# VH-VL binders against b7kms5, part 235

Target 1, 80 residues: b7kms5
Amino acid sequence: DTFETVRNTIRIESEVDESLRQLCHEERITKETWLEAAYLYLCEKPEELAQVIQLAQERLSQRKAIADYKRAKTMQERFL

## First folded at step 13 (VH-VL)

Design wa51 (framework fv_pozelimab)
Fold by OpenDDE, second read of step 14:
Structure wa51 (fold): chain C 80 residues (1-80), chain A 121 residues (1-121), chain B 107 residues (1-107)
Amino acid sequence: as target 1 above (80 residues)
Amino acid sequence: QVQLQESGPGLVKPSETLSLTCTVSGDSVSSSYWTWIRQPPGKGLEWIGFIYYSGSSYYNPSLKSRATISVDTSKNQFSLKLSSVTAADTAVYYCARTDFYDEGLVPFDYWGQGTLVTVSS
Amino acid sequence: AIQMTQSPSSLSASVGDRVTITCRASQGIRNDLGWYQQKPGKAPKLLIYAASSLQKGVPSRFAGRGSGTDFTLTISSLQPEDFATYYCLQYFNYPWTFGQGTKVEIK
């Protein structure tokens, strides 16, 4: 293989990470190659890509909401 | 660089529980598989099992009923417990890392120095 | 469990010699085969993974070949630091299993 790779830090929700780990283990692939393959596949599937983007936006909103809650809680604890 | 170090009692009585801890530095235990391997004196190597940071683990069937591997991400450590030990469990115990590359698994690319555990009354 | 049989169990060789160690699996393991070097009183060291991939920092005189059931580790020109015991490992199926080892001794 002649591909050059780039290191990235990707944080995945723990339950999703475990599920993905299991799949990759069974199929003898890596999370990295799964991500590459999934992206390339979706690039050829505009309707499916739109659905995945929508789901990703929803998950991001949830992460932000959780982060906001944690910040608020920390501030409350600071003033108690 | 990644470093692993085993720690724990070097002497365990028969029927008791062997307990070892591996401290990892230079890498987070929140990635890779973390493995235990043992080697009786003058003998070959035996895979005990490993654990992923999420808690998912695999064990050698020969030891599954007695072996428990756990991970502590807060301390960057993982541990081995082996219950109901006998003289047959006397061995050098190694902790090791199994990593991933784009080509797949890379078993045991880093090892601890090993620690001798002797089972004796 | 998949059995890994190494041959020979031991061999004597001289510095500069070409050394070949064989590992045979009781069933097909694709390329999920690793080679390790162990010196007395030390932990094993990874040499080869995925049957033929050289681990970083390992001298190019080490080479792994094979797929399926038959695998070889070759040292093209044996060096003084290469006298050790070598193990193969299959990680295709659980439990992961080692060969019994091959001790490379000085002639």
Scores: ipSAE 0.018, ipTM 0.731, lowest interface PAE 6.5, mean pLDDT 91
Fold by ESMFold2-Fast, scan of step 13:
Structure wa51 (fold): chain C 80 residues (1-80), chain A 121 residues (1-121), chain B 107 residues (1-107)
Amino acid sequence: as target 1 above (80 residues)
Amino acid sequence: QVQLQESGPGLVKPSETLSLTCTVSGDSVSSSYWTWIRQPPGKGLEWIGFIYYSGSSYYNPSLKSRATISVDTSKNQFSLKLSSVTAADTAVYYCARTDFYDEGLVPFDYWGQGTLVTVSS
Amino acid sequence: AIQMTQSPSSLSASVGDRVTITCRASQGIRNDLGWYQQKPGKAPKLLIYAASSLQKGVPSRFAGRGSGTDFTLTISSLQPEDFATYYCLQYFNYPWTFGQGTKVEIK
């Protein structure tokens, strides 16, 4: 084989996964090849890459904030 | 992977302040709730309190007037100060992590090795 | 504060035995109960959280059951490394409190 691959396990939001699965089904591609193509395309587009990284940082920050809120609530309910 | 290591003087004089530091490696001190637990020789375990990196803390009412836990995110450490010590405070002191697995609370999933603090003149 | 009482305080057993340790809370704590193993001179180790969830890396011979006020830890086939003191912890209400411990010693 001319390509060597590695297996990754990732967790993404259900709504995003559903949308991506529909896109892949309609276009007859796989999530793996979409991810590879998206990354390779963005590497050729520094300005767009920067925007995607900013969105990723924002989404990561929001996930952390939600987790922090839920955890704080769990710890606080034990005062009662 | 996650490792906790206690450090501080092993001997403290009565009426003085006991000071211990826990150094965290393999995890960020900003990700979890950090706890101190003690065990007098030959006795059971007593929970002292916890701290979150934001400064949120809670203490066992039996110790709250004397205990202070603080966190130093730049050094990835958290510390315990226990004032006005007496012989009853002689114990092995452990630091430990309280974390969440899929948002479920998991107390004390990793512990330091413990450090013996003797209160004696 | 919620009082945690373990039974028995100590027991003697042989390798291969089935061992059961009980923990009772003075009031309902849902499933906010953990089990910890402590060997002489060592820090305690988490075995079970949420009354019945086995911690990663802990052998499957350890099992926790119960909810509310009555809880058990079972070791289905005792191994040499299992001779230790076992503690339960309630984390339902502050302050979090441990049981007095159950020492499992060689018969």
Scores: ipSAE 0.463, ipTM 0.802, lowest interface PAE 1.7, mean pLDDT 91

Design wa52 (framework fv_pozelimab)
Fold by ESMFold2-Fast, scan of step 13:
Structure wa52 (fold): chain C 80 residues (1-80), chain A 121 residues (1-121), chain B 107 residues (1-107)
Amino acid sequence: as target 1 above (80 residues)
Amino acid sequence: QVQLQESGPGLVKPSETLSLTCTVSGDSVSSSYWTWIRQPPGKGLEWIGYIYYSGSSWYNPSLKSRATISVDTSKNQFSLKLSSVTAADTAVYYCARTDFYDEGLVPFDYWGQGTLVTVSS
Amino acid sequence: AIQMTQSPSSLSASVGDRVTITCRASQGIRNDLGWYQQKPGKAPKLLIYAASSLQKGVPSRFAGRGSGTDFTLTISSLQPEDFATYYCLQYFNYPWTFGQGTKVEIK
């Protein structure tokens, strides 16, 4: 029997990572199992899942705005 | 997924303005930098310029006085105008995308098929 | 403007050969160097960016090396579909400039 897993590398905000790492240490769990548990729990809670998706969409929009600014700055620096 | 398609007249008279449009599908024109590159028949490639959807643009100094690139986000298109053309501007014109990643740039990762523009009376 | 010089301008090779193309920049460009393949009548295709990073979907027989001013593209075992013109591009400083091209043709 093989439990099938996929290795993922994700980038998250450093403050969120630090907070999550502390929680995982205190509760003696891993980031992997936290992510699995959180997703599975939310899949059974449609209203809460919708709220999380909304927050994710807002955070994605904010990151895009920052990325756009950085891209413009990078191009400008090539002329400096 | 991402596809670019050039369109515009294949023949332009000397002294007139060359106008080309690139239609982007599979990606938003507001997500990347968009480029025009040309290639005279039998010769090498020459970068013309970049546009970002906000209107920020950068041009090859050799073409800056004649070239204008603009973006139309509602049509998901960007365009090139090159004024005062001569026979030396006869070339295949390509549109292309440049993307960004954490470690830097991915230059010209998707290209249109190219459109031949002949400058002739 | 940074001048990009490719060597050789053309070469003849057989299927299965190891082919090496060189690109030299007139000034240091770090690793801001890309390689493109162009077949007759078609648009160029990105093979390698950041001097050595293989673009997704490009066969592993293509490899780029170098930094600063001296760069190479190697095709470890030439295939029939690899006969084409290859261009290097520096994207360190504006204007971005291409090499003159290297034509790889059938021996």
Scores: ipSAE 0.006, ipTM 0.656, lowest interface PAE 9.8, mean pLDDT 87

Design wa53 (framework fv_pozelimab)
Fold by OpenDDE, second read of step 14:
Structure wa53 (fold): chain C 80 residues (1-80), chain A 121 residues (1-121), chain B 107 residues (1-107)
Amino acid sequence: as target 1 above (80 residues)
Amino acid sequence: QVQLQESGPGLVKPSETLSLTCTVSGDSVSSSYWTWIRQPPGKGLEWIGYIYYSGSSFYNPSLKSRATISVDTSKNQFSLKLSSVTAADTAVYYCARTDFYDEGLVPFDYWGQGTLVTVSS
Amino acid sequence: AIQMTQSPSSLSASVGDRVTITCRASQGIRNDLGWYQQKPGKAPKLLIYAASSLQKGVPSRFAGRGSGTDFTLTISSLQPEDFATYYCLQYFNYPWTFGQGTKVEIK
């Protein structure tokens, strides 16, 4: 196989990353190939893809809320 | 840079519990697996087990009934307890880091200096 | 448990020599194999992981090869600081297991 790859920085929540790492270790695959395979699978499953997108949007919203809280806290500490 | 340091009693009586702590600096214990390995004097290496900060752990079946590894994220430490020790448990005990990335594991890329624990009456 | 057998158990060599150490697994472990160097009174040091990946800071004279059941560690030109005991480690299945070690001594 002649695949060209692109390097990306992907940050995953710690508990999810651990679970995914364990799965990949047991199945002798990598997080990268898991991501590729999962995406390709979902591309053929529009209803499941929509569900994953919804979940991803919710998780992003949570990340943003946490980031906002941290920024607010840092700003508050700066003025104290 | 990442540094690990073992601490605990160097002498334990038979049937008692061996207790060691590894203090980690230069890295958060929330980012890797944290491992214990031992080496009897003049002998080879034996994997004891490891723990992730979330509590996930694996143990060598030869020690599983007696070994407990725990992590304290607030102190950036992890510990080993080995119950019902005998002379066979006399060894240098090492703590080590097992890192990982998308491609796989990197076992024991950093080690403590090791601490000798002698089981004797 | 997967057994790891190293060969030889010991060898004598001179500075500048090419040294090869073999590690055989009792079953296939793909590339989940690490190599470590240990000097007397010191903790082991990671040399190679994933069978052939060189750890940061390790001299390029060290090379790991192999997949499946047969693995080799090669020191292309032995240096004075390379006299030590070397261990292989499989981390394919639990429990993780070490080879019995290979002591590289000065001739």
Scores: ipSAE 0.015, ipTM 0.727, lowest interface PAE 7.6, mean pLDDT 91
Fold by ESMFold2-Fast, scan of step 13:
Structure wa53 (fold): chain C 80 residues (1-80), chain A 121 residues (1-121), chain B 107 residues (1-107)
Amino acid sequence: as target 1 above (80 residues)
Amino acid sequence: QVQLQESGPGLVKPSETLSLTCTVSGDSVSSSYWTWIRQPPGKGLEWIGYIYYSGSSFYNPSLKSRATISVDTSKNQFSLKLSSVTAADTAVYYCARTDFYDEGLVPFDYWGQGTLVTVSS
Amino acid sequence: AIQMTQSPSSLSASVGDRVTITCRASQGIRNDLGWYQQKPGKAPKLLIYAASSLQKGVPSRFAGRGSGTDFTLTISSLQPEDFATYYCLQYFNYPWTFGQGTKVEIK
């Protein structure tokens, strides 16, 4: 009742979302509380946090490359 | 917030080169496609071309032989040079951004205020 | 180049009126059509992209429809700030081309 929250709009890969939704359903928790718990737990584990950050950087780089490719393809298809 | 601002001489002599710069703030010039559009007094809009920071570009065939657009990533600017100008090139020149939303291509979502260039002796 | 023809070239309307502007492409452009509003002495402003997608911050009284060659922009209840010139743009094929404009005038 006294928690102050913010609403964030985030986009994640569909297969990851499906897996996370299944986990949350089975364990009777919400995506919001899972995200909070995961972050808080990892902040106490520097070596595991570093591994997660590395995976995040790799995923970000991959998504950027895919987005750049799709954008260039869209501009090029206008040459018709 | 994204803002674009044109700058450059407002008066150019016939046969000389028109040179304009657009300064981008609130966004990286490396993240979007950048464009120039012009509007002669009392007339409609004409698209000049686009540039991407990698050098990918396309120019309206009506202007391709005279127009060059370039990017300066260190200054977060892009520029237009239009050579061999005549009175027909008198127009308000706008810079604008073309971006991509989740729904796809979105042309000219932000514009500069425009700068009048008069070609006269 | 794809030619974009707007109709009418100008119209007179009163506050509260429903206004419809049309735009026709000389060949099929799918939904690669945008609508822009320009007030005297100002830069154009994006209203609608992809024929029917309302730009963030644009009032819901603006609506776009159409696909292929025939497109419309409707203002359901004209406001004082809506008196302007409206342009359509095709971005299906290079060079991208604007319509000639439709001037919406008071009275």
Scores: ipSAE 0.486, ipTM 0.827, lowest interface PAE 1.6, mean pLDDT 92

Design wa54 (framework fv_pozelimab)
Fold by ESMFold2-Fast, scan of step 13:
Structure wa54 (fold): chain C 80 residues (1-80), chain A 121 residues (1-121), chain B 107 residues (1-107)
Amino acid sequence: as target 1 above (80 residues)
Amino acid sequence: QVQLQESGPGLVKPSETLSLTCTVSGDSVSSSYWTWIRQPPGKGLEWIGYIYYSGSYYYNPSLKSRATISVDTSKNQFSLKLSSVTAADTAVYYCARTDFYDEGLVPFDYWGQGTLVTVSS
Amino acid sequence: AIQMTQSPSSLSASVGDRVTITCRASQGIRNDLGWYQQKPGKAPKLLIYAASSLQKGVPSRFAGRGSGTDFTLTISSLQPEDFATYYCLQYFNYPWTFGQGTKVEIK
């Protein structure tokens, strides 16, 4: 049996990454297999999946607002 | 991928207003800063200004009294109006995107193909 | 406004040559400098931003260096598709300004 894989680059918040790295180290698993397992598990639990999607939407909105603010400041600094 | 396309009349009479539109696909006009740049035949590039969908903008002082850039988020377009044109405004007009990567500014990473505007009677 | 001066205004080169063009700012612009390539009848294309950062999809033979007022673009081994006009841009202070261009022509 062989698995066909795809390489992805994912950017996550540093404290989340540190916590996830610690978990993976303690449990002797990888971030890749944790991501796969979490998705597969949630696909079997629609109510829990919906809660995770809501959290993801909230985090995305916060990231966008912060990025928009920082970009606006960069453009404003060009006046000086 | 991101694609930009200019449209508008290729001929404008002296003293009239030049009006161009840039249609954006593969990106939202709300996610980046948008710009117009022009190039007279056989000459170099001149930056006209930028617009951001929320209302932030800048116009090159050389054109500030005549230039207006606006955004239409419903059509995913942005436009340039340049009033009181003269032969000196004859140029290829380009629209382009300014974006950010890892909080760093990346100016003009995508361009439209350009549209020639000739000012003549 | 910050004036950008390129040197030389034009040069002739052969395929395989190492080509270097220079851009000088009338005042310090940190590393807020980009390089653009324009082929006849085409829109310019971003090659390098932040003085030395290669844009994705641009061949590694293009390299930018410099900070402050003096900047260079080097093409390590000129290819047939590299014959074009090259422009620098300062984006440190408004209005953003381009250099006058350097035309790289085939011998």
Scores: ipSAE 0.473, ipTM 0.820, lowest interface PAE 1.6, mean pLDDT 92
Fold by OpenDDE, second read of step 14:
Structure wa54 (fold): chain C 80 residues (1-80), chain A 121 residues (1-121), chain B 107 residues (1-107)
Amino acid sequence: as target 1 above (80 residues)
Amino acid sequence: QVQLQESGPGLVKPSETLSLTCTVSGDSVSSSYWTWIRQPPGKGLEWIGYIYYSGSYYYNPSLKSRATISVDTSKNQFSLKLSSVTAADTAVYYCARTDFYDEGLVPFDYWGQGTLVTVSS
Amino acid sequence: AIQMTQSPSSLSASVGDRVTITCRASQGIRNDLGWYQQKPGKAPKLLIYAASSLQKGVPSRFAGRGSGTDFTLTISSLQPEDFATYYCLQYFNYPWTFGQGTKVEIK
């Protein structure tokens, strides 16, 4: 069997990235294959998938809030 | 506006520990990654490492055994310690901010003015 | 570590000239590439991030392009204040690494 891969830019929060890096090193896997496997596993677990989606939405909301704050601050500094 | 300022001894003896502090103003240290970079006189730039306010960090493998970066949120500062210094560690040391947003990183959007540290007996 | 090779190491140009600096990565770094300007006795200044995103406050005559392994910084019309040393930075993988620099001198 053959498969194709696509290039993606994945930005991971520092704490999560470090923990994931350690896990992948210990288990001799990559962050990419871990992500693939985790997604495939969750696709078979609708309740767990829903929980992960909720967490992901919360984390995205936090990122946006931070970005918005920084943008607002930058704008204030620019027009003072 | 965001400002960074390095402070510490400009002269360190061989085998001793280089110690610098970066004071951040205009932004909380809890909002970005905080980085140290150095530049030997007349040479290029070398990334030393960074720290996140939570304590997560990465060091350049070339310095990993000797470098320690720490953060003090109460003082809005972060610091660099480099042990067992030699003449090769003589450089201008910069602290810098790496910002982030939901789309990615913005490395070193703000810098300190830099501080020269000379290793000499 | 990923090696970043800039070319040329130095160049001479006149005010008004179009200047192009190249940065090549030893392996693919996607668009995780930054460009910095450094003047003597001063800290570097961010010009471009994410290969092509112009930092706020940076003149539009600066432009970054590229993806993968080959990247360029272009100054469409060189100004007197643009004579400086320029560095590329990859932040795709640790350790983050800089190019060796390109000095833009007055002809």
Scores: ipSAE 0.022, ipTM 0.699, lowest interface PAE 5.8, mean pLDDT 91

Design wa55 (framework fv_pozelimab)
Fold by ESMFold2-Fast, scan of step 13:
Structure wa55 (fold): chain C 80 residues (1-80), chain A 121 residues (1-121), chain B 107 residues (1-107)
Amino acid sequence: as target 1 above (80 residues)
Amino acid sequence: QVQLQESGPGLVKPSETLSLTCTVSGDSVSSSYWTWIRQPPGKGLEWIGYIYYSGYSYYNPSLKSRATISVDTSKNQFSLKLSSVTAADTAVYYCARTDFYDEGLVPFDYWGQGTLVTVSS
Amino acid sequence: AIQMTQSPSSLSASVGDRVTITCRASQGIRNDLGWYQQKPGKAPKLLIYAASSLQKGVPSRFAGRGSGTDFTLTISSLQPEDFATYYCLQYFNYPWTFGQGTKVEIK
């Protein structure tokens, strides 16, 4: 089959992005192919996939808390 | 999708308290900032104030002594009380949402249809 | 409070016209400016936030520009449904304040 691709725009933590870019540069691969490979690998490892999902849920919860805090500060900063 | 609906008496006597409720659907009242805005017939828009579900609020100084906004998370509603009304308070009252898109502040992205409140004897 | 002055207060235009309305703040408000459209008997509708960001579902003929004190809303090719009153809002400082409105009328 010919690979058909889609364009995705995603935001990730700067430190993670920096580390991933360095890894991809050193190994001569792209972030796109690393993402595909990582997902496919984890799909064959149910216990590890479950752990990654749990970490993702924890990071999502943390981002929500940080976002709520920043929103509150933005509303308060409007020169009360 | 997000919908807001105002409700409350359309007629209020001078010196009494104007009371309006906004019912929110398609969004949790705990997830955004909620606002009241009014518009006297044939005139422009005036921001009244906002509330966050935690009770944090800020009011337009022109109305601060008379206005109170409150949230009822169990009913997914927020309300406005404006005391000591006069004919100058006759207006269409709108409720509206203020939200954040990717950490950017977006004021009044959804509005209720508005409710006319007439202050008359 | 920050005063928002719109110009013109009203204008007459024809379908297909390019219409520009201006909003001036009495002090710097960065890009904390929104544009709202209000049709007779209806609630206002958000068109643009952060001076230039088009709200989802709003036609691309609407464009906002500016920063600091001087802002414009441009309608590149006026449609029949665009005849309305347009309001700017500053949300830089409390209290948040609207301009007096610009009425776009049929010529």
Scores: ipSAE 0.360, ipTM 0.761, lowest interface PAE 2.2, mean pLDDT 91

Design wa56 (framework fv_pozelimab)
Fold by ESMFold2-Fast, scan of step 13:
Structure wa56 (fold): chain C 80 residues (1-80), chain A 121 residues (1-121), chain B 107 residues (1-107)
Amino acid sequence: as target 1 above (80 residues)
Amino acid sequence: QVQLQESGPGLVKPSETLSLTCTVSGDSVSSSYWTWIRQPPGKGLEWIGYIYDSGSSYYNPSLKSRATISVDTSKNQFSLKLSSVTAADTAVYYCARTDFYDEGLVPFDYWGQGTLVTVSS
Amino acid sequence: AIQMTQSPSSLSASVGDRVTITCRASQGIRNDLGWYQQKPGKAPKLLIYAASSLQKGVPSRFAGRGSGTDFTLTISSLQPEDFATYYCLQYFNYPWTFGQGTKVEIK
């Protein structure tokens, strides 16, 4: 049996990446397999999935606010 | 996917206010920097000003006293008003987007087709 | 305001030629320089931003170089659709200013 895979490049917060990397090292798994397992587990747990989606929406909102601030700062540099 | 379209009167009398609207599709008017640029017939390009997220705006000092750019987020539009026009304001007016890519600031990556405004009696 | 001067103001070239257009800023602008192509009766089109970054969908024969005050746009093998006026833009400092344009005409 062979799995068909696709390569994805994902940007995550450095502290989260460090924590996940430590977990994967200690448990002898990979980030790829952890991500697959986490998603599959949550698909079987609708209430937990809803909580994760809410957290993801909150984090996305925070990232947008930070990106907007950085962009505004960059434009301000051009207009001084 | 991103498209911009200018609209407004093609003829404005001297001393009156020139008013143009740019309708944006394929992007939110709240997510990028929106700008007006003009080009007198047979001449080069002149940046007029920009607006971001309905609050932050900057204008070319040569036009600052007369130019106002505003956003209507409900219609996904932004507009230019230029007061006290003279024959020197006759030009093709373009709206355009400025955005950020991973590599940084990207000025005027999409443009409207342009609209000719003639200032004459 | 930062003045942008293009050289030459016009040039004549043949299909297949290597064409180079220069843009000079009156003061340092880092790499905050863009290049635009304008065909008669049409809106300008972004070719290059950040002095050397090719915009998606723009043919690889277009290349930009430079930093500080001296910049070049090179078209490595001129095509029929490349006959146009080219403008540089500095976006380092307010107000943003364009060069006067360089017209590339068929020889």
Scores: ipSAE 0.015, ipTM 0.682, lowest interface PAE 7.3, mean pLDDT 88

